# Designs tried in a protein design chat: VH-VL binders against Protein ULTRAPETALA 1 (ULT1). Part 29

Target 1, 237 residues: Protein ULTRAPETALA 1 (ULT1), of Arabidopsis thaliana (Mouse-ear cress) (q8gza8)
Amino acid sequence: MANNEGEMQCGSMLFKQEELQEMSGVNVGGDYVEVMCGCTSHRYGDAVARLRVFPTGDLEITCECTPGCDEDKLTPAAFEKHSGRETARKWKNNVWVIIGGEKVPLSKTVLLKYYNESSKKCSRSNRSQGAKVCHRDEFVGCNDCGKERRFRLRSRDECRLHHNAMGDPNWKCSDFPYDKITCEEEEERGSRKVYRGCTRSPSCKGCTSCVCFGCELCRFSECTCQTCVDFTSNVKA
Below, E stands for the ipSAE of ESMFold2; O stands for the ipSAE of OpenDDE; V2 stands for 0.75 times the mean of E and O plus 0.25 times the DockQ between their complexes.

## First folded at step 15 (VH-VL; framework fv_polzastobart)

Design X1 (from W5 with heavy chain S100L; at its last look DockQ between E and O 0.17; V2 from the best seeds 0.00; counts 0 for: pae E 3.2 > 2, placed apart)
Fold by OpenDDE, look of step 15:
Structure X1 (fold): chain C 237 residues (1-237), chain A 122 residues (1-122), chain B 107 residues (1-107)
Amino acid sequence: as target 1 above (237 residues)
Amino acid sequence: QITLKESGPTLVKPTQTLTLTCTFSGFSLRTSGVGVSWIRQPPGKALEWLALIYWDDDKYNNPSLKSRLTVTKDTSKNQVVLTMTNMDPVDTATYYCAHLYESDSGYYFDYWGQGTLVTVSS
Amino acid sequence: DIQMTQSPSSLSTSVGDRVTITCRASQGIENYLAWYQQKPGKAPKLLIYDASTLQSGVASRFSGSGSGTDFTFTISSLQPEDVATYFCQQYDHYPLTFGQGTKLEIK
């Protein structure tokens, strides 16, 4: 039973001290860095919150806009919406942190280094450019209960299961072949959802837990989708 | 490959309600960062944005038509539905649905349906 | 609402010529601007996003520049297949708005 203890990168290793020294509200957690963040609405003013940055590239925001605000573990996009921002959705530019006493958009900070490296590489890979290998866990929402269920993507079979789930508009918890997951089971906590195995981070040196069987979407080489066919053809060339 | 297709009536009477369905493939509205938008174009005229819906069910309508527009999604069917009430001949246009793609700076329309011409006439 | 004004409304040029279209926003929209090509009877096609980023699969002869209120779309060498109407679109504020379009023809 190989304890795939994914080496949880300590939050202290995520950023250099020099990178964070001028940021307000910095807290280094066990596996995250937390900073004060906010979003400005012309109508409602500033919504203040705490942003957690994880080595996986995940971002989590806990809102502190008002005493008693119960909004926890928001995505930046959800927080932007919650803040009542009037602009089009662009949370990278609308959500700010305080650096040297000034509001600085997230897009202009180092805080998105893991997000950009992990998320962009995966989204662009579905386009004709060189499919960067995506090998992190994925989630699929159940059509019956709406809960997101984890696909580990650690084996060809698991990748196939995910592929099938993504291709099935009526996928539900009971469709898991091996895991007796029911809709009655609780959804994974947001904190657990952050752990997605290989983070596709620059620190990934081709770990054994990474499964790269094809395109990012299908994740197995036997897939007959055009993306996988193209990928396979290009590898043979 | 991302594809979108508009379907619905091509002829609507004045004061009636238009219902259009966008059926798409190659992406899922279960995926974070994904959205679908509706845009229309009267014959020989400019494009007009109507409404959009994101994966998280966040919705926005054009204020000029806000009271007339409703957008909904069925993620299980890969469909987005636009409803527009009290149709008028001035609403005669080609109606498009489009995929919203997230960039570092925001959302733009990277894939479009072929469009469907809707004529409002008595 | 943010108004997008394109110039010119129509243009007739020769094959191989450099084509320049401008789009002006009524207020600052930073780089939240896209350019679309629409051929007759077809849906718009994305060419440029974020003011200057070329969409994948789009020919390198197309380019965009600008920020704030003034934007420029350029075709370095006009080809016969480039005959179309071109639109700018801002995605800084709701409602999302398009320019009136520039019809490009070949002499």
Scores: ipSAE 0.609, ipTM 0.831, lowest interface PAE 1.1, mean pLDDT 84
Fold by ESMFold2, look of step 15:
Structure X1 (fold): chain C 237 residues (1-237), chain A 122 residues (1-122), chain B 107 residues (1-107)
Amino acid sequence: as target 1 above (237 residues)
Amino acid sequence: QITLKESGPTLVKPTQTLTLTCTFSGFSLRTSGVGVSWIRQPPGKALEWLALIYWDDDKYNNPSLKSRLTVTKDTSKNQVVLTMTNMDPVDTATYYCAHLYESDSGYYFDYWGQGTLVTVSS
Amino acid sequence: DIQMTQSPSSLSTSVGDRVTITCRASQGIENYLAWYQQKPGKAPKLLIYDASTLQSGVASRFSGSGSGTDFTFTISSLQPEDVATYFCQQYDHYPLTFGQGTKLEIK
């Protein structure tokens, strides 16, 4: 099986076999390399997940949760926050992989090669595919005009802004926190609305999109992954 | 080549809302790892960090001011906006915006705007 | 919040002298420490990050050392243009916090 032998696929796509030597959990996909990764919190211990590295420079982390959970995809920064760290954002140093039995920060591995190359050139490119956030956008309707305004739910603070807006029965376009707008501004395109937050489903679809730092309203209780359960239980404390 | 400039009112009355705009050039908030922060300095006093917004719209506010602060960006205009509600004379300070780029460790501010003095009086 | 305490609060010394400023964090911050220079009426300028790494374009007479809670900033040979206030800043935890500053003057 050519596709199941990592040394062949890695050499042709992203990494040489020796670059992945001794890394735990290596799995080579058609257009990515996946490895086991984690992040350590003083409060919650190790959060373990799988990191996918793409030639575009995209990095996706899938939390290991209940087997039925799909689409638990986080950026490394979101995974760092998901793990419950209270330090400032430093995911290159705080997210680790296992090499030769040792935790090694991403910053000291070859795994950031494509991310670093793409970040140096992103300012000149009009492509947004490399920085997709884990929690999808949500929308709040204006009480006066009915237009919907897009909220990005990528942090606890952003989730709180959305929560506050959803809890305000008289929320208006002028209350929009991201820009100073009025009801005169045009509504978001319909294509942006397809990227709304996860469905609240018993099947736990979009587990990574269900993680919402902040209030209980934003916790998707239908998600059963251990990390979501831990955050729901511990955030209230 | 990276430059930032703060603009907005220089005099605000108590209880009013302050809105400051940081206009920058030489970088884009579409670049992974890039952020803009707001920092203030009361006359003769230490610097106080206010807020930070990253290219991916990830935001962090100083907890002591969290409910008073809103930071937003307009990537197309190369602008970041700080809104601070319920101004008080103790908020009189020079307000700076600053660039950061996440290194392996970094939330240090490598380029700063010239600052704008905001006086809260009367 | 992590308190950053600088010592001394002010210095007067002579051109050519070695200057040492200490910054102490109220808890361990590893090497997540920057030093800034601020001249009167100007914005701060980054000199050193990660406790000891010199920012590009900064004169080699500036240096930093330390880790954990105790950090030292040094000017090996004071120049007239170094008259300024110097601040440390930690970036291990939010909120990001600065030292109160050390005013450096030539006597």
Scores: ipSAE 0.353, ipTM 0.709, lowest interface PAE 3.2, mean pLDDT 77
ESMFold2 (binder alone), look of step 15: mean pLDDT 92; pTM 0.938

Design X2 (from W5 with heavy chain N61Y, light chain L96Y; at its last look DockQ between E and O 0.35; V2 from the best seeds 0.00; counts 0 for: pae E 2.8 > 2)
Fold by ESMFold2, look of step 15:
Structure X2 (fold): chain C 237 residues (1-237), chain A 122 residues (1-122), chain B 107 residues (1-107)
Amino acid sequence: as target 1 above (237 residues)
Amino acid sequence: QITLKESGPTLVKPTQTLTLTCTFSGFSLRTSGVGVSWIRQPPGKALEWLALIYWDDDKYYNPSLKSRLTVTKDTSKNQVVLTMTNMDPVDTATYYCAHSYESDSGYYFDYWGQGTLVTVSS
Amino acid sequence: DIQMTQSPSSLSTSVGDRVTITCRASQGIENYLAWYQQKPGKAPKLLIYDASTLQSGVASRFSGSGSGTDFTFTISSLQPEDVATYFCQQYDHYPYTFGQGTKLEIK
């Protein structure tokens, strides 16, 4: 059945075909994408294995020489260590895949997409990196006159100002934090009231990093861009 | 905002065991890619890396001191503990804990505690 | 262990001058090299990682270059608040090792 064919390719939704182009050993499974990978040491040469990438951000490596692990699965760090690599732990650079016949470090591939998103889940808690957030502009309406005023959401402080304004049922033009204005100031024309903040995707009306403060008021709303959807979904995990 | 703070005794006697606690906030050792290191600096001398513990409990020690060092974590308390046995006056130093996030290139120390001076004297 | 040798060990120069500090590794470390600033009685502060990448929030007058065994740290225009000791650190191999430091003073 056509439906069964679509359901049997669940892993095909993880990456577009163009993103996997020329990678060796691509195998699309039920809920994963699998590729050939390896790690090289001066002492033992190439250790070759298969890497599975999951939408959860989990990465699993199966090496034919790895006895004793539950279901014979390794993390990339464990694989790097067991390959005999003599350097410090840097599996993102030391584990490679084959693209176009060449060894390419994982760090230079799309294969870390879900891992990197998973490792940034701290956006719903105190962020470990601090307050750098990219977000589209938003508008808040005045309770007195109904005019909308543009808020920039480029820093944590700016996101906080917008959050507080959205939570204030009596917010008015004189409360605008960026300039001294009143209801006398003209509103932006409707044709120029665009959501700005994302320059990297023609389909995205906002920034690629829509998650801030871990609350619904501050995040990019109504965005259909897959990057923003992924970030928003990861916050709820 | 990431912060780390070292705590423990400031004076120990030779042969005693030193135990230092790094208490931190703004990150968790449950987060993939996070590590905490211990580094010391004798007065007027170069920094010396002692130990590293990763979020997945993988541990590394400076080989010159490995027999004397143990690093552990308590993820629920946001703490990392360093134990160093058989202290000697040469071990007098300021002891730091430092945060690292897993980068493509491995670990460097992006946030440091203020340090605690430990003096080893009779 | 990889030995990290800094040059010079101390340096005295004028506000506004260009400052250059070098760091040499005893073997190749690719670009796995960080630079730290340490003021008296304070913890080190990361300025540069991966030899040339500026840490977030660090002034643009600081820069780094090099790969392999030879690395350079530069302050394009020295400011009074830059008086400190500067250290390089390799993270290519365990143990991680630091340079002996360069003490920078203003004359």
Scores: ipSAE 0.373, ipTM 0.723, lowest interface PAE 2.8, mean pLDDT 78
Fold by OpenDDE, look of step 15:
Structure X2 (fold): chain C 237 residues (1-237), chain A 122 residues (1-122), chain B 107 residues (1-107)
Amino acid sequence: as target 1 above (237 residues)
Amino acid sequence: QITLKESGPTLVKPTQTLTLTCTFSGFSLRTSGVGVSWIRQPPGKALEWLALIYWDDDKYYNPSLKSRLTVTKDTSKNQVVLTMTNMDPVDTATYYCAHSYESDSGYYFDYWGQGTLVTVSS
Amino acid sequence: DIQMTQSPSSLSTSVGDRVTITCRASQGIENYLAWYQQKPGKAPKLLIYDASTLQSGVASRFSGSGSGTDFTFTISSLQPEDVATYFCQQYDHYPYTFGQGTKLEIK
C-alpha cells in the first residue's frame, strides 16, 4: 500500500508568519492562505470578502458583502465588478486587505507574489518572444471530441506520450495508452486547468526535477523541444 | 501574434447607423483579463475612446456618446461589433479597435488594428 | 472627465537631441498613464505604460516618468524614425482620455 502522501504543500509555507501577522482575518488552510479582503464602491460602500491565495498563483474570493450573497470562488476581477466599483477596472489596486488597521491594495502586499510570478510570466510567455518559458503541464485537443486532455510531463513516459500526441495530427483520447480516457469523459473544469504544473515558485521542489525525454533528442542539452527548454530554464533559475 | 482588423462601411449617410466589426487573432475573449476597445480619431485630431468590452461581457461607454453606442462580442468568431446610431458628419474619423490585457494597474492599448476611415456624408 | 493636456503641441528638434514632452492630468491618476507613438497614416503604437514601464520591443531611448498629475515622456537621443505624433492616455477613470498630441519633427 504505497502511501501516495501527495505532499500537500501546506499553506503555512506560502508566506512567512511575519508577512501575515499584521493582516486581518488570516486563516492558514491546507493548501491556501486566506485573508480578509474588500473593495470600495462610492455608491455602495465596502464589499467585504475572503481572499484565498494558492501556491499556484490562483486567487479565489468568497464574497460576504451581504448576508446571503451566493458569490463564491470569484476572481478578483469578478469581485471588483460585483462590488459595484465605479472607477476603471484595476482589481490589483482596487481590491484591498487590512494591514495594521488600514486598507492596503493587493498590489502593495506580498499576496500577489505567486500570481505575479506564475500568471504574468507564463501567460506572457506564450505571447512575447522574451517571455520566460514555464515548465508546466500541457494540453492536447482530441480530434474526435475536441476536448483538451492534460499531459503532466512528470516522467519520461509522460513526456513521450505528450511528444507523440503533439506529433500526431489525428491524436484522440483513446490514444492514451495507460489512461482509460475516453471521449465520453468530461473535460477538466476550468478551475483545474489553471493548475498547469510548475510555476517556478521558490516553494516548488519539482521545478528542477522535470524530465526532458519528450523525444529522442531531449537527452541532449541542445534540444529545442519545449520540455528541454523548460528544463534548462528551471535549472538556471 | 496579436492582430486586429476593423471592417464595415467606409461611407455612411447622416442619421444612419454605423456598424463596425473588429476581427482579431492571437488572443481570445475567453481569456480572463482581456478587453477590446474602440477608439476613433478625426482627421488631424486627438484620439477619442468610445467603448470597451471585457471577456466577462462587462461593457463601458464614453458618457458623451453612450446613448448612441453599443458594443457586443462573439467569442466564437473572435469578433467585437460596435454600433453607433444617428451618425453625423462630425463623426467622420478613423475608427480603431484595440486589445487590452490586465496589468498591475489597469487597461492600456497594447495592440491596435490598422483602423478604418468612416466618412459621414450625404 | 479627466482632461489630459500635453505640452508642447509641436516640437522641431535635431537628430541626437533630447526631447521632452509633458502631460498633465486635470486630477490625480497615480501612474495610470500610457504613451503612444503614431506615425502618419498608422495606428498608435504603445511605448510606455504605468507612467514609466517600457513596452517590450521598444527602444531604450524612450522613457517615461511622473505620478499624480504631472508626467514626462523623454527621448534621450532623437532618431529620424522617431518623427511622429505622441499621445498620452490615462486609464484611471472612465472614460479613458488622451492628450491632444505632440507633433515631433526634425529640423
Scores: ipSAE 0.442, ipTM 0.743, lowest interface PAE 1.9, mean pLDDT 84
ESMFold2 (binder alone), look of step 15: mean pLDDT 92; pTM 0.935

Design X3 (from W5 with heavy chain S100T Y107W; at its last look DockQ between E and O 0.17; V2 from the best seeds 0.00; counts 0 for: pae E 3.9 > 2, placed apart)
Fold by OpenDDE, look of step 15:
Structure X3 (fold): chain C 237 residues (1-237), chain A 122 residues (1-122), chain B 107 residues (1-107)
Amino acid sequence: as target 1 above (237 residues)
Amino acid sequence: QITLKESGPTLVKPTQTLTLTCTFSGFSLRTSGVGVSWIRQPPGKALEWLALIYWDDDKYNNPSLKSRLTVTKDTSKNQVVLTMTNMDPVDTATYYCAHTYESDSGWYFDYWGQGTLVTVSS
Amino acid sequence: DIQMTQSPSSLSTSVGDRVTITCRASQGIENYLAWYQQKPGKAPKLLIYDASTLQSGVASRFSGSGSGTDFTFTISSLQPEDVATYFCQQYDHYPLTFGQGTKLEIK
């Protein structure tokens, strides 16, 4: 029973104290750093929130725009939208933190140093972008209940399950072969959804849980999809 | 391979409602970050963005046409539907649906349908 | 709305020539600009995004530059297959808007 005690990197190791000393609302958690953040709408003014930065590169925002706001575990993009910002999605520039009393866009801070843009690129078809191979867990929405269900991508079998689910327009919770997940089961909390395994973040030191197969969409040599065919043909060359 | 195809009536009478369906493959609207946009182009004119719908049912409409536009999705069928009310001859255009992916940088269209010409005429 | 103005509206050049198209935004849009190629009777094709990033599979002869309000699209050596209308598109502000297009022809 190998205790895969994933070394929870302590939030205190994420940033140097000097990097955070001028930031407002800094709280160092067990596995995250939290800071005050916000987004400005010309129409609605400033929406204030709490931004958590994780070693995985995940960002989570809890909105505090109003005392009754129940928006929790937002992505920066979702928070940007929630704030009523009148611009297109550009949360790196629109979401700000307070440094030395000034609003500073996230893009100009150290807070994005673990943020992995490649994680988002993994969802793009391999054909269009020299997309960095991603090996994190993925989510698929159930066709019946609309809940997102986690697919682990740690083994070929698990990857197969994900592949099949992605290829099935009628995929539902009951289609899980091993995990008796039903539509009655609660969806994973947002706080858990952010943990997707190894994202090849800058903090990744060679995670043994990372399963990187040649095709990010279908990771099987026997797959007949064009992406896999192309991949296998190129590997043989 | 990502593909999109527009379908619907090619002829609409003035004041009628246009309903177009975008059927796509190679991606899923159950996937986080995925969206589908509608764009139109009158003959010999510039492109005009109409609407966008994402996997999470977030929707954006062009304000100039907001009251006339409705966009919906059927994830099980890999379809997005655009409804435009009170059609006018000025709305005659080629209508495109396009794949949109939520990125940190914004909204551009990397894959397009072939387009469908919709003529509004009495 | 952000207005995108392209220049010129039309251009006729020779094969092998350098082609330059400009796009000006009515206000600053940082680098949130895309360029599209549209051939007659076809849908637009994405060439460049983020003002200067070449889309995968697009020929290296295409390039983009600029930031703020002024943007430039360049074809280093015009090829016969490049005959098309080119459009810029901003995605900094809602709603998304396109330029009027530049029709490129070969002499």
Scores: ipSAE 0.375, ipTM 0.711, lowest interface PAE 1.7, mean pLDDT 83
Fold by ESMFold2, look of step 15:
Structure X3 (fold): chain C 237 residues (1-237), chain A 122 residues (1-122), chain B 107 residues (1-107)
Amino acid sequence: as target 1 above (237 residues)
Amino acid sequence: QITLKESGPTLVKPTQTLTLTCTFSGFSLRTSGVGVSWIRQPPGKALEWLALIYWDDDKYNNPSLKSRLTVTKDTSKNQVVLTMTNMDPVDTATYYCAHTYESDSGWYFDYWGQGTLVTVSS
Amino acid sequence: DIQMTQSPSSLSTSVGDRVTITCRASQGIENYLAWYQQKPGKAPKLLIYDASTLQSGVASRFSGSGSGTDFTFTISSLQPEDVATYFCQQYDHYPLTFGQGTKLEIK
């Protein structure tokens, strides 16, 4: 394989084309790869769904088999449970995709690559002293004009950008990493600055046990953590 | 270092409700892939699995005791609580709480509390 | 429920001897089996998981094998500190179930 093989966009950068070959239902989206997946129950047969794989390590399943599933995002474990599988919880082995016409467990596919990397980073970060995982937005002020610019602390790279900006005593609007801006650009209104994301907001009611990025989604009822899925499933609206 | 400790009454009368608290340290139920289980052992007999609660609040109860068991967690206090209704002398046992974590192959119990003996008698 | 049957129910043997304990599941459980050691008055301790994988910090004289329905636990050379009851446990299906135990004593 050579660098000039081809250019990939956001979702296309997650996997090589040959890694997805023969896999049913592949759809490359903006920042995800989607495939058909399923889980089998002796009692209820096959539950079929769509699995989205994100570079953050998040896995999102939209079930097609029951009323209400179209509005819900499920974790793989929640999908396994809703499918009625009779074994103990083992979603990596019980959720399958179709490769070459055959059911293949997720644990035997490349699709868990980013999930497994995320689990490693979480475990190592918990052992590493001084590490901070933050899922909320922070602001950095320009030394020239005093205007504040929003940083989203959702990934390791985004946290590094914020850390470097905070450590730069001469940081300016022109150093903003996400867009080419100058001190001429309008500062975000003060009313918008009070919203920093989940966990620091009283409006996040369903994410008491979510990981960092899950809490942002709780305010939109689309969070995929089991606690938020259970909460959404138990409310009428 | 992972530790767990069971607390609650050691003597309960028939028909009463038992409430046991598992207080743990060295891990959090905020951590993905972590669970806590309750297991009991009648004197001189085999272990019996009672209930399991996961970090994402997923729960499983032994079907033979399903209507009698409730398991809940308080993540901020590092506690898991077992409630068992309508106690009977046959429920006399040492009650353990145990830690488990997500693996590719499933859920086995790698750290256990010391256990607490609960006697159901007049 | 998956029934787990251990054999023998008790065993008395000498220091240095090889000890073999078997565990049979009432239906196939692949390799989703753990072995525990329980010393008198103490909580169980995990020794082996996935039928054959040794838990961290466990002595290499302990081993396990098998898959499907028939499983074997072995102590290659019995030591005095190995006096305990040993249990198998399946984790393929809920409810999670344990064998009745094998009480191991030294002659």
Scores: ipSAE 0.248, ipTM 0.629, lowest interface PAE 3.9, mean pLDDT 77
ESMFold2 (binder alone), look of step 15: mean pLDDT 91; pTM 0.931

